# VHH binders against Daf-12-interacting protein 1 (din-1), part 22

Target 1, 171 residues: Daf-12-interacting protein 1 (din-1), of Caenorhabditis elegans (g5egk6r2213to2383)
Amino acid sequence: QRWFYKHFPMVWTGRLALKSTEAMINLHLINGSETFLNDVLGRQVTEENPRRDSVKILQRLRLDNGQVEHIYRILTNPEYACCLALSSVNNIENLKENDTNLKSHFIDYLINKKIAGISSLGEVETKFKSARVHVFAPGEIVNRYLSELATSLHDYLQNTDTRYLLIVFTN
Short names: E, the ipSAE of ESMFold2; O, the ipSAE of OpenDDE; V2, 0.75 times the mean of E and O plus 0.25 times the DockQ between their complexes.

## First folded at step 13 (VHH; framework vhh_7b2m_4)

Design x1 (from w1 with G102A; at its last look DockQ between E and O 0.89; V2 from the best seeds 0.65)
Fold by ESMFold2, look of step 13:
Structure x1 (fold): chain B 171 residues (1-171), chain A 124 residues (1-124)
Amino acid sequence: as target 1 above (171 residues)
Amino acid sequence: EVQLVESGGGLVQAGGSLRLSCAASGFTFSSYAVGWYRQAPGKQRVVVASISSGGSTYYSDSVKGRFTISRDNAKNTVYLQMNSLKPEDTAVYYCARLTSEADYEPLEDAFDYWGQGTQVTVSS
């Protein structure tokens, strides 16, 4: 839809990985610093300095131990970058597998385990800044965040039954 | 070649203590997070404790308050002090290097090199 892409342009495409499973995703910045996000993911200044192509979940953060206010502060910090992650629609033959992987191996997995996924992106001196990455499925804290700070986006996602993750890049 | 060699396992009565050591070689030890996982017969391996390059630690709920992980970067060694041992702690304990930091609970796939293990047996 024209409204969504007008307000939340795609800023990165790449792979999200967990164990042996990958899903291609598009990131759309919804709050925070686009400058920071570009510094972390790369600006493709030269052919020798490409953007990062993947984020791998290697740690977990338990959501059932009272961390709601801490996580909310991460989501709302203007120095960080909070992104909506959607399935990448690049090839029609891969679309169903990619959508299935995103739903079952990321969204449902995170919900069922009551966790957020955690990644760490290492600094590469003149190419990429380091970042900690939090990957959230829809749930209590994400719904609170969207309903309070991005109500129109939240309504849009509900009305279109859109599958998504919320991915936050922090330093 | 990356090498991790565990020692210090053995037989101990419930309520007792053991100290495990892991000597590391073949990599820049001070730059990596390292940790311990364990596997009881017929069970899945589980993370016990980990320590980041900067000293941050993670402990599983089953050992929190009883076990202490530490590292000596000058000796390329990681330790696991195990107090108040229970029969449920009986397992082979493996030392491992992590590909990530240890600020949060590592997933089991975060370990990229591991040792041959040392047996810990806790008798009733």
Scores: ipSAE 0.488, ipTM 0.742, lowest interface PAE 1.5, mean pLDDT 86
Fold by OpenDDE, look of step 13:
Structure x1 (fold): chain B 171 residues (1-171), chain A 124 residues (1-124)
Amino acid sequence: as target 1 above (171 residues)
Amino acid sequence: EVQLVESGGGLVQAGGSLRLSCAASGFTFSSYAVGWYRQAPGKQRVVVASISSGGSTYYSDSVKGRFTISRDNAKNTVYLQMNSLKPEDTAVYYCARLTSEADYEPLEDAFDYWGQGTQVTVSS
């Protein structure tokens, strides 16, 4: 776990929302542009440097065999930020519930429905850039991506019971 | 006040066609994605089609190749051309505004305003 945090620093914390459910997540940058991600989400919560509080999934993409290559291209876009989303621990009392929510209402939901979650972030007062957000649960596409572009992380995740989402930000 | 008013529904025989219209007011129409969803009796509402502000379209699998969504920003109107209608297309059709751009299938909570709906009945 120490290894993970050392190599993949947390770049954002906030709410992930899907339908009537929310989960607190930490985003760890694994590939792509930190600058881009910062422009989209913000990093610090100050008056001068605000941060988005949430990402809401409002669309879905079906993951069928015909879409695998297309999705893979999205994951390897030249201008992107790819993050690992983990359950956020801001309160120990809420940790179990948050983990359960993340697992049942996000990870398992996406897997069972065979979909990726889609969010469209709009520009806000020139402080935040717009972006498309793809939310992936663990699966064939994610494994393929990680095995090719983040081998050490892939190995780590294969050997741990880490609950995670792969979240990709693009222009 | 945001308003969406549907028209063009009615009774049609299987294989027939209808064109629905939705007149929008109270907001900058050209800046929003809009779409259609339908609800049959005893069934959940489902998204039929959507069109982004940029003109990108989405169609549900059940209507692909038969329905066409389009928009006229000068008239603040979105249309749904429905061809080759089937009895299973019978439902109340609602025009709705999306809260964000939609290049993919919108979720139900992606809509923030909708009209009163127009009844479409397809007889066998």
Scores: ipSAE 0.643, ipTM 0.858, lowest interface PAE 0.6, mean pLDDT 91
ESMFold2 (binder alone), look of step 13: mean pLDDT 82; pTM 0.832

Design x2 (from w1 with S52D; at its last look DockQ between E and O 0.75; V2 from the best seeds 0.00; counts 0 for: pae O 5.4 > 2)
Fold by OpenDDE, look of step 13:
Structure x2 (fold): chain B 171 residues (1-171), chain A 124 residues (1-124)
Amino acid sequence: as target 1 above (171 residues)
Amino acid sequence: EVQLVESGGGLVQAGGSLRLSCAASGFTFSSYAVGWYRQAPGKQRVVVASIDSGGSTYYSDSVKGRFTISRDNAKNTVYLQMNSLKPEDTAVYYCARLTSEGDYEPLEDAFDYWGQGTQVTVSS
């Protein structure tokens, strides 16, 4: 909807990968440092300002009830960028398939396994900063975070059928 | 050629200890995370422990407090000290080179090379 894109502009587009599956996503910055995110991912695909093409999930974190507070602290790190990941609409022909992949192999997978996806992005030719990446599916932790730090977005997501991931970048 | 060779397995009584070793060759050992997997009869292969290039460690819940993973980069060797062994620890243990870094659980495909394995049997 127009409201969402007005308040949370797209800051990156690329591939999200888990195992042998990939999905195209758009990242929308919802909290944190845009500068930090730009340093990590890049925004433009130019010679002067390159951009990473993909984020690959390589590890997983168990989400236990006893770990909720610990995980919440990660989400509120002093230097971080928190993004909403949505299915990319750049390829209309593959949109349905991409949406299905995002739902079945990422969102539902993470929910069913009760895990968060973890990635470590290394420095690349001093053009990109390193970062740890946490990928969360909708759930208790995400709802708590959004309700406290992004109330309007929380309400929006509760009233729509939006398929999304919460992706957090930290040092 | 990348090679991983496990040693140190055997038969041990419950409550006993074993130390596994894995000798690595064919790559820059210090630049890679390494870990141990195990496969029990009729079960899937699962991660036991890992140590990344920076020394961060991960342990599965079942072995926390009992097992210790360590590495000696000068010897291109990774170790698994197994204390307070239980019958449920019986499995073939595999050394693996990992493609991920960090102290989180590696995914099932987060490795690209592994050894032939060493049998660990814990009797009651």
Scores: ipSAE 0.020, ipTM 0.386, lowest interface PAE 5.4, mean pLDDT 88
Fold by ESMFold2, look of step 13:
Structure x2 (fold): chain B 171 residues (1-171), chain A 124 residues (1-124)
Amino acid sequence: as target 1 above (171 residues)
Amino acid sequence: EVQLVESGGGLVQAGGSLRLSCAASGFTFSSYAVGWYRQAPGKQRVVVASIDSGGSTYYSDSVKGRFTISRDNAKNTVYLQMNSLKPEDTAVYYCARLTSEGDYEPLEDAFDYWGQGTQVTVSS
């Protein structure tokens, strides 16, 4: 929908990886600091200053152990960057596989395990600032976030049955 | 060449203690998270404990309170002190260089180098 892309333009495209599976995603900044996000992911000023091309989930955070309020503080901190991640079309031949991988190997995996995915992005001086990355599937905490802070986006996602992740970059 | 060499395994009776060591070489040890994984016969390899470059630790539920991970950056060595050992702790223990920082649970593939392992056998 044109409404979504008008209000939340794409700010990054790249690969999200978990174990042996990758999915191409687009990130759309929902809340927080675009400056911080660009410092972490790269500004693509020159070919010698490329953006990061991937984020790999390497750790997990259990969501079923009573950490909901702490996690919610992470999601809502205005100095961090909270993004919606949607499937990206990079190649027609891979479109079906990419969508299937995003659903099965990321969204359903995280929901069934009751976890958030965690990545750690290292600093590269003059190119990238370091960050910790939290990857959330749709669920109770994400629904709370969207219903309280971005109700129009929440309605859009439900109305269009859009597959998504919420990805938060922190320091 | 990155190398991780485990030592200190062996046979011990239930309730006993054992200390594993992992000597690291070929990289700037102090800049990396390191951890211990174990694999029991017929089981998948699982994380036991990790310690990041800043000293933050993770312990699996099965060992928390009984095992202690520590590091000595001057000796390029990571240790696993294992107390109150149980027969279910019997496994090959592997030292690994982790690819992420923090006190979250590492995934099964969250390392880039690992050792050959040392056998720990806890007899009842």
Scores: ipSAE 0.442, ipTM 0.735, lowest interface PAE 2.0, mean pLDDT 87
ESMFold2 (binder alone), look of step 13: mean pLDDT 82; pTM 0.830

Design x3 (from w1 with E108Y; at its last look DockQ between E and O 0.28; V2 from the best seeds 0.00; counts 0 for: pae E 5.5 > 2)
Fold by ESMFold2, look of step 13:
Structure x3 (fold): chain B 171 residues (1-171), chain A 124 residues (1-124)
Amino acid sequence: as target 1 above (171 residues)
Amino acid sequence: EVQLVESGGGLVQAGGSLRLSCAASGFTFSSYAVGWYRQAPGKQRVVVASISSGGSTYYSDSVKGRFTISRDNAKNTVYLQMNSLKPEDTAVYYCARLTSEGDYEPLYDAFDYWGQGTQVTVSS
């Protein structure tokens, strides 16, 4: 609870979309560059510097055929950004519906299909840098990532049975 | 206006080959990923293959090793070479302009324009 938010403050709130479904999420930077992440998502310094408000999953990466091994070094590069995504909380009614959407339409979907979700965020000169986005449900690749790069967080998530996605922003 | 026009479909026997073409117009073809989807009777439209603006390719497991996607940016055309055809390949094939770059599997709705389709029928 207090330990998690003390060490991993929220850095972004927005919509995650897949097909016709959306879920509101909070991102917490767990590894890599906050500067890179802010360049990609926007800094929201003024109304002329808006933040991106959503990420839409448009492609899939199969996790059961070794394809992810080709990109693991890129996913772990400290110049990029790896975030933990949690359901956004505003009130009990919205939380339950949003949490159900996140579980059913994102987490369970990705696990059952044995895939990661993929998005591309286009560059907008002076506002946003481009990024490729990987969205992972809990599983083997996420356990490997956390065990190598964030062992205390890994223990925390296991002990609290926390529902989450791992979202990695790269070039 | 954006147009994608498929051609090259037809009736072939199992084990045969077909080459589909997709003529693109109304946009900067070389700047977009493009792909082929297919829809069999009573089934959902699914991705077959895609090719990025830079030439990187993706193939579904059901066609990998049998189908080859290619593009000719000078002619604004995407091709699908279909070899070792099976009755399960029977479908309407659609050419589509993809909404993102990627060498991963596109989702069923990862496009903003598509053609009218061309029928491929594979008989035993």
Scores: ipSAE 0.040, ipTM 0.489, lowest interface PAE 5.5, mean pLDDT 85
Fold by OpenDDE, look of step 13:
Structure x3 (fold): chain B 171 residues (1-171), chain A 124 residues (1-124)
Amino acid sequence: as target 1 above (171 residues)
Amino acid sequence: EVQLVESGGGLVQAGGSLRLSCAASGFTFSSYAVGWYRQAPGKQRVVVASISSGGSTYYSDSVKGRFTISRDNAKNTVYLQMNSLKPEDTAVYYCARLTSEGDYEPLYDAFDYWGQGTQVTVSS
């Protein structure tokens, strides 16, 4: 547990939304550009450095065998930020409910439907850059990615009961 | 220039049927998901149905079992067959190109181009 947070610090916290359901998540950067992610989401909530409060899934991408390579390319684009999304620990009072929501309405939903969630973040004034967002549940594609590009994390996740999403930001 | 032109709207009695068509031009039609939105008076525009480039379909809960979306890539046309129409289906219907090239399906407003719309009125 301590190992994970040491190697993959939290870089953002906020709401993930799908339909009428929301879950609070922490994002941990595992690969890609921290600068890019900061430009898109913001890291600190200050007058000089604001932060986005939420990411809303607006579309879905069907995952099938024919699209595996295409999806893999998305995950390995030159300009991207790949994050692990975990249930927010700062919401202790609603932690159980939040965990349930994250599992049932996001992770299980994406798995059962065999889809990835898609979002488009627009530019907000001059404070936030635009980005495309892909939300992946654990599965073959994610496992392949992690096994190749984040082996230590892959091993960690295989040996723990961690509920997570893989969220990729691209320009 | 991307263009979407709807047709087939009109007045119909409850329980009746209409078939909407949308002719697309100015882009590689077969590479994009397309869909239908509608906006009722005083209401927000909402997705009705979409069809991905691969043929995967999405329907809103309110129209499932009654509406069918289809596409003809050779004609650059998307269709919406509306059966068992209800007064609550009264709205302006818009054809839309979805934001991203590929096999995507919108859950919400996720389009970059749409037509001028066609009025559908269902009388009781």
Scores: ipSAE 0.023, ipTM 0.375, lowest interface PAE 4.4, mean pLDDT 87
ESMFold2 (binder alone), look of step 13: mean pLDDT 82; pTM 0.838

Design x4 (from w1 with T99I; at its last fold request DockQ between E and O 0.71; V2 from the best seeds 0.66)
Fold by ESMFold2, look of step 13:
Structure x4 (fold): chain B 171 residues (1-171), chain A 124 residues (1-124)
Amino acid sequence: as target 1 above (171 residues)
Amino acid sequence: EVQLVESGGGLVQAGGSLRLSCAASGFTFSSYAVGWYRQAPGKQRVVVASISSGGSTYYSDSVKGRFTISRDNAKNTVYLQMNSLKPEDTAVYYCARLISEGDYEPLEDAFDYWGQGTQVTVSS
């Protein structure tokens, strides 16, 4: 069984959307509050528990030198939930299209525009807390964060050339 | 029924000022981000400014420092104060409700309702 799943089990699966494109993703908690994440997304302990279906990017944040400290605080705050997002292999009928969408329409888009994606998840009474969502592609700040705080994960991602996003849920 | 009604547009000489107003009804105004976008003839619409329910603001680079967005939740109204107007500001200005926050640049999909627009013409 894969070393990655032992250390970073899947905590959510669902759709990530930007404009007219969707990609199915799995989230793996790498740092922060699992309790907060469960309150926001639903308790994905069984398929019978309710959970949110999707996260839609609705704003963009320009990543310039003035944002570095802000981004790092988002990535490192222990009260937030920082997740690795990977293509969903187990739930995708069209694996090639999903991989292409994730790379082209999310990862490359964010890198080329030098932006982070922003979403907001509204409260659903009795089910889910509200949250702010930041979606980061690989880059200097994300690489620094991983190399300092999750070195084994960083090595794994580089050695396997794994496509990923970092998705952070904040209150 | 969600309604957004703009007013305050008109003809003004370059360097002048205008104040746009947008009266909102049919929803809980204080709970939503709202904003302004504009569209010149034959051009794509672009976001001008937005303001979150909590008062945080976003301005496009082309208007930052010249335009000020504000809201009055008691009157269900959002305003756009436009100073130092340039001919390039000539457009139809639309008030819009956002399903996102308004503190960063909204994408087009963030707008779910908009008004009929008010014309702003800046002569040189």
Scores: ipSAE 0.593, ipTM 0.786, lowest interface PAE 1.0, mean pLDDT 87
Fold by OpenDDE, look of step 13:
Structure x4 (fold): chain B 171 residues (1-171), chain A 124 residues (1-124)
Amino acid sequence: as target 1 above (171 residues)
Amino acid sequence: EVQLVESGGGLVQAGGSLRLSCAASGFTFSSYAVGWYRQAPGKQRVVVASISSGGSTYYSDSVKGRFTISRDNAKNTVYLQMNSLKPEDTAVYYCARLISEGDYEPLEDAFDYWGQGTQVTVSS
């Protein structure tokens, strides 16, 4: 776990929302542009340097065999930020509930429905840049991506019971 | 006040065509994605088609190749051209404003305003 945090720093924390459910997540940058991600989400919560509080999934992409290559291209876009989303703990008392929510209402939901979650973040008062957000649950596409572009992380995730989402930000 | 008013529904025979219109007011129409969803009796509402502010379109699988969504920003109007209509297309059709841009399938909570709906009935 120490290894993970050392190599993949947390770059954002906030709410992930889908329908009527929310989960607190930490984003860890694994590939792509930190600058881009910072422009989209913000990093610090100050008056001069605000941060988005949430990302809400409002669209879905069906993951069928015909879409695998297309999705893979999205994951390897030259202008992107790829993050690992992990459960965030603000309060230890809420950890179990948050983990359960993340697992049942996000990870399992996406897997069972065979979809990726989609969000479109608009520009806000020139403080935040716009972006498209793809939210992936663990699966064939994610495994392929990680095995090729983040081998050490892939190995780590294969050997741990880490619950995660792969979240990709693009222009 | 945001308003969406549908028109153009009616009774049509299978294989026929209808063109729905939705007149929007109370907001900057050109800055929002808009779409159509329908609800048949006893069924859940389903998204039919959407069009982003930039003109990107989404269609449900059931209507691909038969329906066309378009918009006229000068008239604050969105259209749904429905061709090759089938009995299973029978439903109340609603015009709606989307809170999300893009060309992917909107979720149910992606809509913040919608009209009163217009009845479309396709007979065998």
Scores: ipSAE 0.744, ipTM 0.872, lowest interface PAE 0.5, mean pLDDT 92
ESMFold2 (binder alone), look of step 13: mean pLDDT 82; pTM 0.830
ESMFold2, fold request of step 14: ipSAE 0.502, 0.543, 0.576; ipTM 0.758, 0.789, 0.804
ESMFold2 (binder alone), fold request of step 14: mean pLDDT 82, 83, 82; pTM 0.836, 0.839, 0.833
OpenDDE, fold request of step 14: ipSAE 0.722, 0.719, 0.723; ipTM 0.873, 0.865, 0.862

Design x5 (from w1 with S31R; at its last look DockQ between E and O 0.78; V2 from the best seeds 0.00; counts 0 for: pae E 2.2 > 2)
Fold by OpenDDE, look of step 13:
Structure x5 (fold): chain B 171 residues (1-171), chain A 124 residues (1-124)
Amino acid sequence: as target 1 above (171 residues)
Amino acid sequence: EVQLVESGGGLVQAGGSLRLSCAASGFTFSRYAVGWYRQAPGKQRVVVASISSGGSTYYSDSVKGRFTISRDNAKNTVYLQMNSLKPEDTAVYYCARLTSEGDYEPLEDAFDYWGQGTQVTVSS
């Protein structure tokens, strides 16, 4: 755990929403542009530097085996930010419930339905840039991506019982 | 007040065509994505097609190649051209406003307003 936080610092914390369920997550940047991510989500909650407080999944993408390669190529564009989403530790009193929600209503849901969650973040005044958000549960696409572009992280996740989502931000 | 009013439904023979219209009012139509979903008797509501404010379209697999969604912002109207209709297309069709942009399948909670619906019946 110490290794992970040293190499992949937290860049955002907030709510992930799907249907009537919400989970608190921390985002850790693993690949891509930190500047882009900051422009989209914001990093600090200050008057001068606001931050989005939530990402809501409102669309879904079916993940068919025959389309995995195509989807993979689309998601590996030069201008993107790829993050690992973990359960938030800042909400200690609700940590157990939050972990359960993240697993049951997000990770397991996406896996069972064989889908990726999609969110479209609109531009908010002049403070936040717009972006498309892809939310992936662990699976073939995620494993392939991590094995090729984040080998150390891939190994770490394979040797730990870490609950996570892979979240990709694109223009 | 936001209003969506569907028209153009009816009875048609298999292989036939219908064109549905939805007249929108009470909001800036050009700034919103809109779509169609349908509900057959005893079945859950399913999204048929959607069109973003920028003109990006989504179609369900069951209607791809047969249905076309389009919009006329000057008339505040969205259309669904339905060709090669099948008995399984029989349902009440609803026009709806979306809170999300894009060309992927909207979830049910992506809709915030919808019309009263129009009945489409396809006979074999």
Scores: ipSAE 0.658, ipTM 0.854, lowest interface PAE 0.6, mean pLDDT 91
Fold by ESMFold2, look of step 13:
Structure x5 (fold): chain B 171 residues (1-171), chain A 124 residues (1-124)
Amino acid sequence: as target 1 above (171 residues)
Amino acid sequence: EVQLVESGGGLVQAGGSLRLSCAASGFTFSRYAVGWYRQAPGKQRVVVASISSGGSTYYSDSVKGRFTISRDNAKNTVYLQMNSLKPEDTAVYYCARLTSEGDYEPLEDAFDYWGQGTQVTVSS
């Protein structure tokens, strides 16, 4: 746990939504631009400039149509922000329900449908930069990405059987 | 009250063409993405095509190259031009106001208002 947080501190917490279900998540930056991510999500430098509260999946990208090169380009672009999303742990009593929602309504749903979830975040002048958001469940392409570019993290996730999503913010 | 009213459906021979219209009222039409969904007998409602507020389009694989979605913001109207129709296109077609923006495929329930539908029947 200390190793994980030392290397991948939390950079955002908020709600991930799909259909009628929400899950609280923490984002940990794995690769790419922290500056871009903070511009998209809000820096909360002043009380008048709060962070975004949520990301809602409303569109999809089919993963079973040979888009491996395109997906890998999304994952590896240094101008983007690739994040690990984990269930939020800041409320123990809600943790079981939140973890169950994350697994069944996000992870399993995306895997079974063979899709990535897509969200569009609109620009707000001086507050939020716009972004497209890709939400990936564990799978062949994500495992390959982690094993090649973040080997220690991949081993950690496998050894602890940790549930996660990979969430990428693109411009 | 938000209203979406479809028209232009009917019976047409395979290989023929049909143009659907959807008149929108009760909201600022130019600020919303709009789409066409269809539901064949005994099947789920699925996305056919969508057009964003800025004019970006998405088409399902089954209609790409044959159908064209367009919008006229001055008339608060969205259109679906349907060419090279096949019996498999037989369905009730619904116009919907989308809750998502952009050119990716909308989720099957990514709308908040929809019309009464218009029947399209394609005979072989």
Scores: ipSAE 0.393, ipTM 0.701, lowest interface PAE 2.2, mean pLDDT 86
ESMFold2 (binder alone), look of step 13: mean pLDDT 82; pTM 0.831

